# Miniprotein binders against Checkpoint protein hus1 homolog (hus1): the designs that were tried, part 36

Target 1, 271 residues: Checkpoint protein hus1 homolog (hus1), of Dictyostelium discoideum (Social amoeba) (q54nc0)
Amino acid sequence: MKFKAKISKASILLKTVQNIMKIYNECICHITPDKLRFIIQSDFNDGMQVFCEIQRSLIFENFTIESLSDNEIQFQLDLESLRRVLQSATSNGVSDIFTNLTKVRGGPVLHFIIKSGTSGTVIFQDIPIVLLTAQQMAQINEPTLPDPLVHILLPNLKNLQKVIDKMKNISDCLKIMIAMNNRLSFEVETSSGSISTFYSGLDHPQFGDHVLSPDLQATVCVDIKKFAKVLHIHQLKPSEVVLCLYERSIIVHVVLTDIMITYYLPVLIKN
Key: E = the ipSAE of ESMFold2; O = the ipSAE of OpenDDE; V2 = 0.75 times the mean of E and O plus 0.25 times the DockQ between their complexes.

## First folded at step 19 (miniprotein)

Design sl4 (from sj6 with L21Q; at its last look DockQ between E and O 0.95; V2 from the best seeds 0.00; counts 0 for: pae E 1.7 > 1.5)
Fold by OpenDDE base, look of step 19:
Structure sl4 (fold): chain B 271 residues (1-271), chain A 92 residues (1-92)
Amino acid sequence: as target 1 above (271 residues)
Amino acid sequence: SEIKVTIEVGKKRIIVFVDGQTDEQLKALMERVFEYIEKMGVREVEITVEADSPEDAERLAEIVAEILRRYGFDEIKIRPEGDTVHITARRK
């Protein structure tokens, strides 16, 4: 088993890690010749899951991977540790970051060497990891869901975050309504009434060959704090963010150039 | 405060961050560091070990000292200072 690479886009990777780690610190990393995947799937995470896929070519240069399992490697790691490594690399100006998988006494580690281009400083860091088998990885699958009940493109996430941040202080339950006539609303209930925010003129992405009727609408309730955590992804300036409502979950699908992130949140109440 | 080992080698600074490693893993990391130093042809090093406690600092310093010896450093001075340990080492 062999893995080595130069990290070329440390800033992007850092921002990604900083966002997904808000969900859960423990993460599975899956490296293939084509993709780098981060998967957060924990029983302790109240059902919230994250699947992040990054094109390998975006992040890794001078890339080498060899394994008996189709040249794929998967392992568990602490995202905070990875964050610290990436932070060290980005805080000291332009730096070269090299990483490799090393098996040593005491267990496998990801070895990092950070060389500053402006200073004579070299940083060494190791992240302990837990190697997973292909069989174990096969058990970690992204949920296969049918077409959503309703779906819509989210408005400006930064602005939406401000709205949700205000609402989160009022109630823990965020009611989300999507109407297939380009309408999205958020609502929280108070002792004296309700506060709602409405958006109109939002586009609906096409899912497959099926076009949903504009008369369709669905309403769900989710944990507002969990939803708020997802909205921090605006820092990556995604091109599109799709909100999908299902019977038991909502999906927030984030599309960036060569990066795809999918958040799964459980529904508290369906209306 | 992050646990770290700083090695001054001439005009270069090598920083080793320690986070969550076993002692064995740490030893392996330090060995790699010293392999790197060896290639530089360094005969004198100044090392600062910074930890969260005096006990941890001393433990790390001992690991570092052991590796220094293996790499031919025969004049090693260790000076504890609270949560920090200073090490100077030379080799012929």
Scores: ipSAE 0.669, ipTM 0.902, lowest interface PAE 0.5, mean pLDDT 91
Fold by ESMFold2, look of step 19:
Structure sl4 (fold): chain B 271 residues (1-271), chain A 92 residues (1-92)
Amino acid sequence: as target 1 above (271 residues)
Amino acid sequence: SEIKVTIEVGKKRIIVFVDGQTDEQLKALMERVFEYIEKMGVREVEITVEADSPEDAERLAEIVAEILRRYGFDEIKIRPEGDTVHITARRK
């Protein structure tokens, strides 16, 4: 089993790691010849799930991968440890980052060497990992879902984050309504009433094979603090962010060049 | 509060961050570091070991000293200072 690479876009990888680790610190890293995936699917993160896929060529140069599992390697790792490696590389000026999988007495590690061209400083750092079998990896599947009840492109995420941050000080529950006539609203209940924010003129990208009637609308309630965590993704400046409502969950699809991130957030039950 | 080993070799500085590793994993990491240093052909190194406690600093310093001896460093001077241990080492 062999994995070796030079990391070519440390800044975008760092920002990606920083955002997904807001959900949970431990993740599964899955490396294939074509993609790097980060998967968060743990009962310890209150039902939230994250599936992040990055095209291999965006992140890695001088890439080598070999395994008996179709040249795929999967392992658990601590995202804070990876963040620290990437932070060291991006804070030290012009740096080359080399990584490889190595097996030592005491367990496997992901080995990093960070070489500064300007300061002469070299950083060595290992991240202990837990290797997973292909059978263990098969238990980690993104849910297969039908077409959503309703879906919509989110408005400017930085502005939306400001609105949601103010609302989260008022209530724990965020009511989200999408109407397929280009409308979206967010509502929180107060002691004497409610506060709502409305958006109109937002597009509906095609999902699946069936065109949804513009008469359709749906409303769900989610934990507002968890939704606010998802909105930090604006820091990656995605090209499209699609919000989908389902009976038991919401899904946020985040699209960037060569990166796809999907967030799953449970729907709350209100009496 | 980071646990690290700083090695000054000529005009180069090598930093090794230590985080949650077993002693065997740490020994393997330091072996790789000295394999890198050996290619530089240096006869003298200055090493600073910083840890979260004097006990951890001394433990890490002993690991470093063991590796220094394996690479032929004959003159090893160790100065503990609280949570930090300073090591100077020379060889022919």
Scores: ipSAE 0.515, ipTM 0.873, lowest interface PAE 1.7, mean pLDDT 88
ESMFold2 (binder alone), look of step 19: mean pLDDT 79; pTM 0.777

Design sl5 (from sj6 with D19N; at its last look DockQ between E and O 0.84; V2 from the best seeds 0.79)
Fold by OpenDDE base, look of step 19:
Structure sl5 (fold): chain B 271 residues (1-271), chain A 92 residues (1-92)
Amino acid sequence: as target 1 above (271 residues)
Amino acid sequence: SEIKVTIEVGKKRIIVFVNGLTDEQLKALMERVFEYIEKMGVREVEITVEADSPEDAERLAEIVAEILRRYGFDEIKIRPEGDTVHITARRK
């Protein structure tokens, strides 16, 4: 088993890590010749899941991977540790970052060397990892969901974040309504009333060959704090963010150039 | 706080972060670091070990000292200072 690469886009990787780590610190990293994937799937994260896919060519240069399992490697790592590495690389100006998988006494590690182009400083850091088998990885699958009940493009996320930040102080339950006539609303309820924010003129991306009727609408409730965590992704300046509502979950699909991030949040079922 | 080993070699600075590593993993990392240093032809190093406690700093310093010896440094001075340990090492 061999993996080595130069990290070319440390800044974008850092931002990605900083965002997904808000969901959960423990992450599975899956490296293939074509893709770098980060998967957060834990029973301990209150049902939230994150699937992040990055084109390998975007992040890694001088890339070499060899394994008995179709040249794929998967391992568990602490995102905070990775964040620290990437932060060190980006804080001191332009730095070259080299990484490789190394099996040492005491367990496997990701080895990092950061060379500053200006200060002459070299940073060494190892991150302990847990290697996963292909079989274990096969058990980690992105949920296969049917077509959403409704879906819509989110408005400006930065502005939306401000709105949600205000609402989160009022109630823990965020009511989300999507109407397929280009309308999105958020609502929180208090003992004294409700506060709502309405958006109109939002586009609906086409999913498959099915066009949903403009008369369709759906409403769900989610944990506002969880939703707020997702909205931090605005820092990556995504081109499009799609919100999909299902009976038991919502999906926030984030599209960037050569990066795709999908958030899964459970719906709060009012018994 | 970050546990780190800073090595001054001439005009270059090497920083080694060791958070979360087992002792064996740490040793392996330090070996790689000193392999790098050896290639530089350095005969004198100044090392600062920073940890979360005096005990941890001393333990880490001992590991570093052991590695120094393996790489031919025979004059090693260790000076503890709270959560920090200073090491000066020379080789002939």
Scores: ipSAE 0.821, ipTM 0.950, lowest interface PAE 0.4, mean pLDDT 91
Fold by ESMFold2, look of step 19:
Structure sl5 (fold): chain B 271 residues (1-271), chain A 92 residues (1-92)
Amino acid sequence: as target 1 above (271 residues)
Amino acid sequence: SEIKVTIEVGKKRIIVFVNGLTDEQLKALMERVFEYIEKMGVREVEITVEADSPEDAERLAEIVAEILRRYGFDEIKIRPEGDTVHITARRK
């Protein structure tokens, strides 16, 4: 079993790791010939899930992967540890980052060598990992869901984050309404009434095989602090962010060049 | 525990960050570091081990000293200073 590569886009990988680790620190890393994936599924974060996939050629150069499991390697790792490695590479100018999987007494590690382009400084760092079998990995599946009840492109995320940050100081429950006539609203209940923010003129991307009737609308409640965590993804400057409502969950699809991140958040029970 | 090892070899500097490793993983990491250093053909190294506690610094310093002896360094001076240990090593 072999994995060896040079990391070519440390800055974008660092920002990606920084954002998904806000959901949970421990994740599954899955490396295939074509993709690097980060997967967060944990009971400790009350049903929140993150599926991040990155095209291999965006992140890795001089790439070698060999395994008896169709040249795929999967393992659990601590995202804070990976963040520290990537931070070391980006803090002091341009650096070359080399990584490889090493099996050592005491358990396998990801080995990193970071070489400064101009100084004589070289940094060594290892991240302990827990290898998963192909059978264990096969039990880890992104949910397969039907077409959403309603969906919409989110407005400017930085501005939305500011609105939601103010609302989270008022209530734990965020009502989200999407109408398929280009309308979106966010509402929190107060002791004296409610506070709402309305958006109009937002597009509905083609989702599935059919266009939903513009008469359709749906409303769900989610944990506002969890939703606020998702909105920090604006720091990656995604090209599209699609919000989908389901009966029991919401999904946020984040699209950027060669990177796709999908967030799953549970809908709160109405009582 | 968090440990930073700084190795100065001539005008070059090697930094090793250690976090969350078992003793065997730590030994393996330091072995790979010294494999890298050996390719430079140096006869003198200065090493600083900075840890969270004097005990952790001293334990890592002993591991480093054993590796240095394996690479033929026979003049090794170890100077503890609180949470930090300084090592100077020479070989012919």
Scores: ipSAE 0.722, ipTM 0.925, lowest interface PAE 0.9, mean pLDDT 89
ESMFold2 (binder alone), look of step 19: mean pLDDT 85; pTM 0.841

Design sl6 (from sj6 with K12R; at its last look DockQ between E and O 0.80; V2 from the best seeds 0.73)
Fold by OpenDDE base, look of step 19:
Structure sl6 (fold): chain B 271 residues (1-271), chain A 92 residues (1-92)
Amino acid sequence: as target 1 above (271 residues)
Amino acid sequence: SEIKVTIEVGKRRIIVFVDGLTDEQLKALMERVFEYIEKMGVREVEITVEADSPEDAERLAEIVAEILRRYGFDEIKIRPEGDTVHITARRK
């Protein structure tokens, strides 16, 4: 088993890590010749899941990977540790970052060497990891969901975040309604009534070969704090963000150049 | 403050972060660091070990000292100072 690379876009990777780590600190990293994937799937994160896919060519240069499992490597790591490494690389100007997988006594580590381009400083850091087998990885799959009940493109995320941040102080339950006539609304209940925000003129991306009727609408409730965490992704300046509603979950699909991030949030079921 | 080992080699600085590592993993990391230093042809190093406690600093310093010896450093001076340990080492 061999993996080595130079990290070329540390700033992008840092921003990505900083955002997904808000969901959960433990992450599965899956490296293939074509993709770098981060998967957050834990029983302890209250049902939230994150699937992040980054094109390998965007992040890694001088890339080498060898394994008995189709040249794929997968492992668990602490995102905070990775954040620290990336922060060190980006805080002091332009730095070269080299990483490789090393098996040492005490367990495998991801080795990092950071060389400053402006100073003579070299930083060494190892992150302990847990190697996963191909079989274990096969059990970690992105949920296969049918077509959503409704879906819509989100408005400006930065502005939306401000709205949600105000609403989160009022109630824990965020009611989301999507109408396939280009309308999206958010609502929270108060002791004296409700507060709602409405958006219109939003586009509906095409999902599959099916065009949903404009008369179709759906409403779900989600944890507002969880939803707020997702909205921090605006920092990456995504080109498109799609909100999909299902009966038991919502999906926020974030599209960037050579980066895709999908958030899964559970719907609050009223008993 | 993170536990770290700072090595001054001439006009260059090497910083080693060791947080979250087992002792064995730490030793392996330090070995790699010293392999790097050896390639530089350095015969004198000044090392600062910073930890969260005097006990941790001393423990880490001992590990560093052991590795220094393995890499041919025979004149090693260790000076504890609170949560920090200063090490000076030379080799012929």
Scores: ipSAE 0.794, ipTM 0.941, lowest interface PAE 0.4, mean pLDDT 91
Fold by ESMFold2, look of step 19:
Structure sl6 (fold): chain B 271 residues (1-271), chain A 92 residues (1-92)
Amino acid sequence: as target 1 above (271 residues)
Amino acid sequence: SEIKVTIEVGKRRIIVFVDGLTDEQLKALMERVFEYIEKMGVREVEITVEADSPEDAERLAEIVAEILRRYGFDEIKIRPEGDTVHITARRK
């Protein structure tokens, strides 16, 4: 089993890791000849899930992968550890970052060598990993869901984050309403009433072959602190972010060039 | 549990970060670092081990000293200083 590569565009990878680790620190990393995936799964009753897919050519050069599982390698790692490696590489701007999988007596590690282009300093760092079999990986699948009840393109995420950040100091529950006539609202309850923010004129992107009636609408409640964590993804400047409401969950689809990130967030049962 | 090892060889600096590793993984990492240093043909090295406790710093310093001996460094001085250990080593 063999994996080695030079990391190009470490800044994009760093920002991606920084954002998904806000959800949970332990993740599954899945490397194939064409793609790098990060998968975060928690208890579906109380937790969030994140599925991140990155095209290999965006972040790896001089790439070699070899395994008995169709040249795929999967392992669990600590995202804070990976963040530190990538942060070290971006300390002085341009750095050459080399990584490879290595087997040692204490267990496998992901080995990193970081060579600064400016200071001449060389950094060595290892991240302990837990290798998964292809059988174990087969049990880790992104949910397949029917079409959403309603869906909408989110407004400017940076501005939305500021609104949600103020609301989260007021209540733990965020009420989200989508109407298929281009309307979206966010509401929190106070002791004497409610505070709402309304958006109109937002597009409904096409999902497959199914088109929803413009008369449809749905409302769900979610943990506002968890929703606020998803909005940090604005730092990657995604091209489109689609919010989908389901009976027991919401899904946020984040589209960037060569990167796809999907967030799953449970609906609170109180409403 | 975070350990930073700074190795100065002339004007070159090598930094090793250790976090979340078992003792065997840490030893293997340091062995790979010294494989890199050995290719540089160095006869003298100055090493600073910084840890979160004196016990951790001294434990890693002894691992480093053992590796230095295997690479032929026979004049090794180890000076503990709180959470930091300084090592100087020479070989012919």
Scores: ipSAE 0.606, ipTM 0.897, lowest interface PAE 1.2, mean pLDDT 87
ESMFold2 (binder alone), look of step 19: mean pLDDT 84; pTM 0.839

Design sl7 (from sj6 with R43D E58K D74P K92E; at its last look DockQ between E and O 0.85; V2 from the best seeds 0.77)
Fold by ESMFold2, look of step 19:
Structure sl7 (fold): chain B 271 residues (1-271), chain A 92 residues (1-92)
Amino acid sequence: as target 1 above (271 residues)
Amino acid sequence: SEIKVTIEVGKKRIIVFVDGLTDEQLKALMERVFEYIEKMGVDEVEITVEADSPEDAKRLAEIVAEILRRYGFPEIKIRPEGDTVHITARRE
């Protein structure tokens, strides 16, 4: 089993890691010939799931991967440790980052060497990993769901984050309404009433072959702190962020060039 | 429990970050670091081990000293200073 590469865009990878680690620090890293995936499952993160997929050519150069499992390698990884390696490389002027999988007596590690072109400093760091079997990996599947009840393109995420951050101080439950006539609202209840924010003129991306009636509307409640964590993704400047409502969950699809991040949040049973 | 090892070799600096490693993983990492240093052909190194406790710093310093002896550095001076240990080694 062999994995080695040079990391070509450490800043994009750092921002990605920083955002998904807000959900949970331990993740599954899955490396294939074409993709790097980070997966956070619901068992340890209050029902949230994150599936992040990055095209290999975006972040890896001089890439080699070999395994008896179709040249795929999967392992558990501490995201804070990875963040520190990437931070060192991005804060140090000009740096090259090299990584490879190393099997040693105390257990496998992901080995990193960071070479500074400006200071002549070389940084060594190993991150311990836990290799997963093919059977363990087969149990890790992104849910397949039907078409959503309603869906909408989110407005400017940075501005939305500011609104939601204020609402967090008022209530634990965020009521989200989407109407297929280009309307979206967020509401929290107070002891004396409610506070709402309304958006109009937002587009509905096409899902599949179906066009939903403009008369369709749905409302769900979610944990506002969980939803607020998702909105930090604005730091990656995504091209499109789609919010989908389902009976038991909401899904946030985040689209960037060569990166796709999907967040799953459970719906609360309140109102 | 985080340990930082700084190795000064001439005008070059090598930094090793250690966190969450078993003793065998740590030894393997340090062996690879010294394999890198050996290619420089240097007969003198200055090493600073910074840890979260004097016990951790001393433990890692002993591992480093063992590796230095294996690479033929007979003159090893170790100077503990709280949570930090300074090591100077020379050979010929």
Scores: ipSAE 0.698, ipTM 0.919, lowest interface PAE 1.0, mean pLDDT 88
Fold by OpenDDE base, look of step 19:
Structure sl7 (fold): chain B 271 residues (1-271), chain A 92 residues (1-92)
Amino acid sequence: as target 1 above (271 residues)
Amino acid sequence: SEIKVTIEVGKKRIIVFVDGLTDEQLKALMERVFEYIEKMGVDEVEITVEADSPEDAKRLAEIVAEILRRYGFPEIKIRPEGDTVHITARRE
């Protein structure tokens, strides 16, 4: 098993890591010849899941991977550790980052070498990892969901974050309503009433081959704090963010150039 | 404070972060570092070990000293200073 690469676009990777780590620190990394995937599963993070896919060519240069399992490698790692590495690489201007998988006494590590272009400083850091088998990885699948009940393009996330930040102080339960007539609303309940924010004129990206009726609408409740964590993704300046409502979950699908991030949040069932 | 080893070699600085590593993993990392240093052809190194406790700093310094000896630096001076240990090593 071999993996070696030069990390390009460290800033993008850093921002990605910084955002997904807000969900949970422990992550599964899956490296294929074509893709770099980060997976955060629900069993460990109060029901939230994150699937992040990045085109390998965006992140890795001089890329070499060799394994008995179709040249794929998967492992568990601490995102904070990775964040620290990437932060070191980006804080002092343009740095070359090299990484390789190394089996050493005491267990496998990701080895990092950071060479500053401006200073004569070289940084060495190893991140301990847990190697996973292909079989273990096969058990880690993105949930297969049917077509959403409703879906809509989210408005400006930065502005939305401000709204949600205010609402989170009022209630833990965020009511989300999507109407397929280009309308989205957020609502929290107070002791004296409710506070709502309404958006109109939002697009409905085509989801699958089915066009939903404009008369269709759905409402769900989610944990506002969890939703707020997702909204930090605005820092990556995504081109498109789609909110999908299901009966038992919501999905926030984030689209960037050569990056796709999907967040899964459970719906709060009012008993 | 992050546990780290800083090595001054000539005009270059090498910083080694060792957080989260087992002792064996740390040793392996330091070996790679000194392999890198060896290629630089330096005869003197100044090392600063920073840890969260004097005991940890001492332990880490001992590991570093052992590796220094293996890589041709028999003359080693160790000076503990609180949570920090200073090491100076020379080779003929």
Scores: ipSAE 0.794, ipTM 0.940, lowest interface PAE 0.4, mean pLDDT 91
ESMFold2 (binder alone), look of step 19: mean pLDDT 84; pTM 0.823

Design sl8 (from sj6 with V64I F73W; at its last look DockQ between E and O 0.84; V2 from the best seeds 0.79)
Fold by OpenDDE base, look of step 19:
Structure sl8 (fold): chain B 271 residues (1-271), chain A 92 residues (1-92)
Amino acid sequence: as target 1 above (271 residues)
Amino acid sequence: SEIKVTIEVGKKRIIVFVDGLTDEQLKALMERVFEYIEKMGVREVEITVEADSPEDAERLAEIIAEILRRYGWDEIKIRPEGDTVHITARRK
């Protein structure tokens, strides 16, 4: 098993890591010849899941991977550790970052060498990892969901974050309503009533092969704090963010150039 | 406070972060570092170990000193200073 690469877009990777780590610190990394995937599963993070896919060519240069399992490698790592590595690489100007998988006494590590182009400083850092088998990885699958009940493009996320930040102080339950006539609303209940924010004129991206009727609408409740965590993704300046409502979950699908991030949040069951 | 080892090698600085590593993993990392240093052809190094406690700093310093010896460094001087340990070594 061999993995070696130069990290070319450390800043993008850093921003990605900084955002997904807000969900949970432990992450599964899956490296294939074509993709770098980060997976955060629900069993450990109060029902939230994150699936992040990045095109390998965006992040890694001089890429070499060799594995008995179709040249794929998967491992568990601490995102804070990875964040620190990437932060070190980006804080002092342009740095070359080299990484390789190394099996050493005491367990496998990701080895990082950061060479500063300006200061002549070289940084060495190893991150301990837990190697996963292909069989273990096969058990880690993205949920297969049917077509959403409703879906809509989110408005400006930065502005939405401000709104949600205010609402989170009022209630833990965020009511989300999507109408397929280009309308989105957020609502929280107070002791004296409700506070709502309405958006109109939002587009509906084509989802699947079916066009939903404009008369369709759906409403769900989610944990506002969890939703707020997702909204930090605005820092990546995504081109499009799609909100999908299901009966038991919501999905926030973030589209970037060569990056796709999908957040899964559970719906709060109204007793 | 992040545990780190700083090595001054001539006009260059090497920083090694060792957080979260087992002793064996740390040893392996430091070995790679010293292999890198050997390629630089330097005959003197100044090492600063910064840890969260004097005990941890001393432990790390001892590990480093052992590796230095294995790589043929002589005149190893260890100077503890609170949570920090300073190591100087020369190579004949």
Scores: ipSAE 0.808, ipTM 0.944, lowest interface PAE 0.4, mean pLDDT 91
Fold by ESMFold2, look of step 19:
Structure sl8 (fold): chain B 271 residues (1-271), chain A 92 residues (1-92)
Amino acid sequence: as target 1 above (271 residues)
Amino acid sequence: SEIKVTIEVGKKRIIVFVDGLTDEQLKALMERVFEYIEKMGVREVEITVEADSPEDAERLAEIIAEILRRYGWDEIKIRPEGDTVHITARRK
């Protein structure tokens, strides 16, 4: 089993890691000939899930991967440890980062060598990992869901984050309404009423072959603190962010060049 | 517990960050570091081990000393100083 590469865009990888680790620190890293994936499962994080997919050619050069499992390698990894390696490489200018998988008696590690382009300093660091069996990996699948009830492009995320941050001071429950006539609203309940923010003129990207009446709408409640965590993704400057409502969950699809991040948040059920 | 090892080799510096490794993993990491140093052909190194406690610093210093001896370093001086241990090694 072999994995070896040079990391060519440490800055974007660092920002990606920094954002997904806000959800949970332990993740599954899945490396294939074409892609690098980070997976955060619901079983360990109150129903939240994150599936991050990065094209191999975006971040890896001099790439070698070999395994008896179709040249795929999967393992558990601590994101804070990876963040520190990437931070070391991006501090004080440009550095070359080399990584490879190493098996030792105490357990496998990801080995990193960071060479400064401007000084003679070389940094060595290992991150311990836990290799997953094929059986373990087979049980970790992104949910397959039908077409959403409603969906919409989110407005400017930085501005939305400011609004949501103020609403967090009022309630833990955020009502989200999407109407297929280009409208979106966010609402929290107060002791004497409610506070709402409304957006209009937002697009509905095509989603499958489904044609929805402009009169259709749906409303769900989610944990406002969890939704606020997702909004930090604006730091990556995504090209599109699509919010989809389902009966039991919401999905936030984040699209960047050669990167796709999908967040799953459970709908709060009142009883 | 976080440990930083700084190795001065001539005018070059090697930094090793250690966190969350077993003794076997740490030994393997340091062996790879000294394989890298062997390619430089040097006869003197200065090593500083900075840890969160004197016990951790001394334990790692002993591991490093064992590896140094195995790589043929004949003169090893170890000077503990609180949470830090200084190691100077020479060979022919």
Scores: ipSAE 0.730, ipTM 0.928, lowest interface PAE 0.8, mean pLDDT 88
ESMFold2 (binder alone), look of step 19: mean pLDDT 84; pTM 0.831

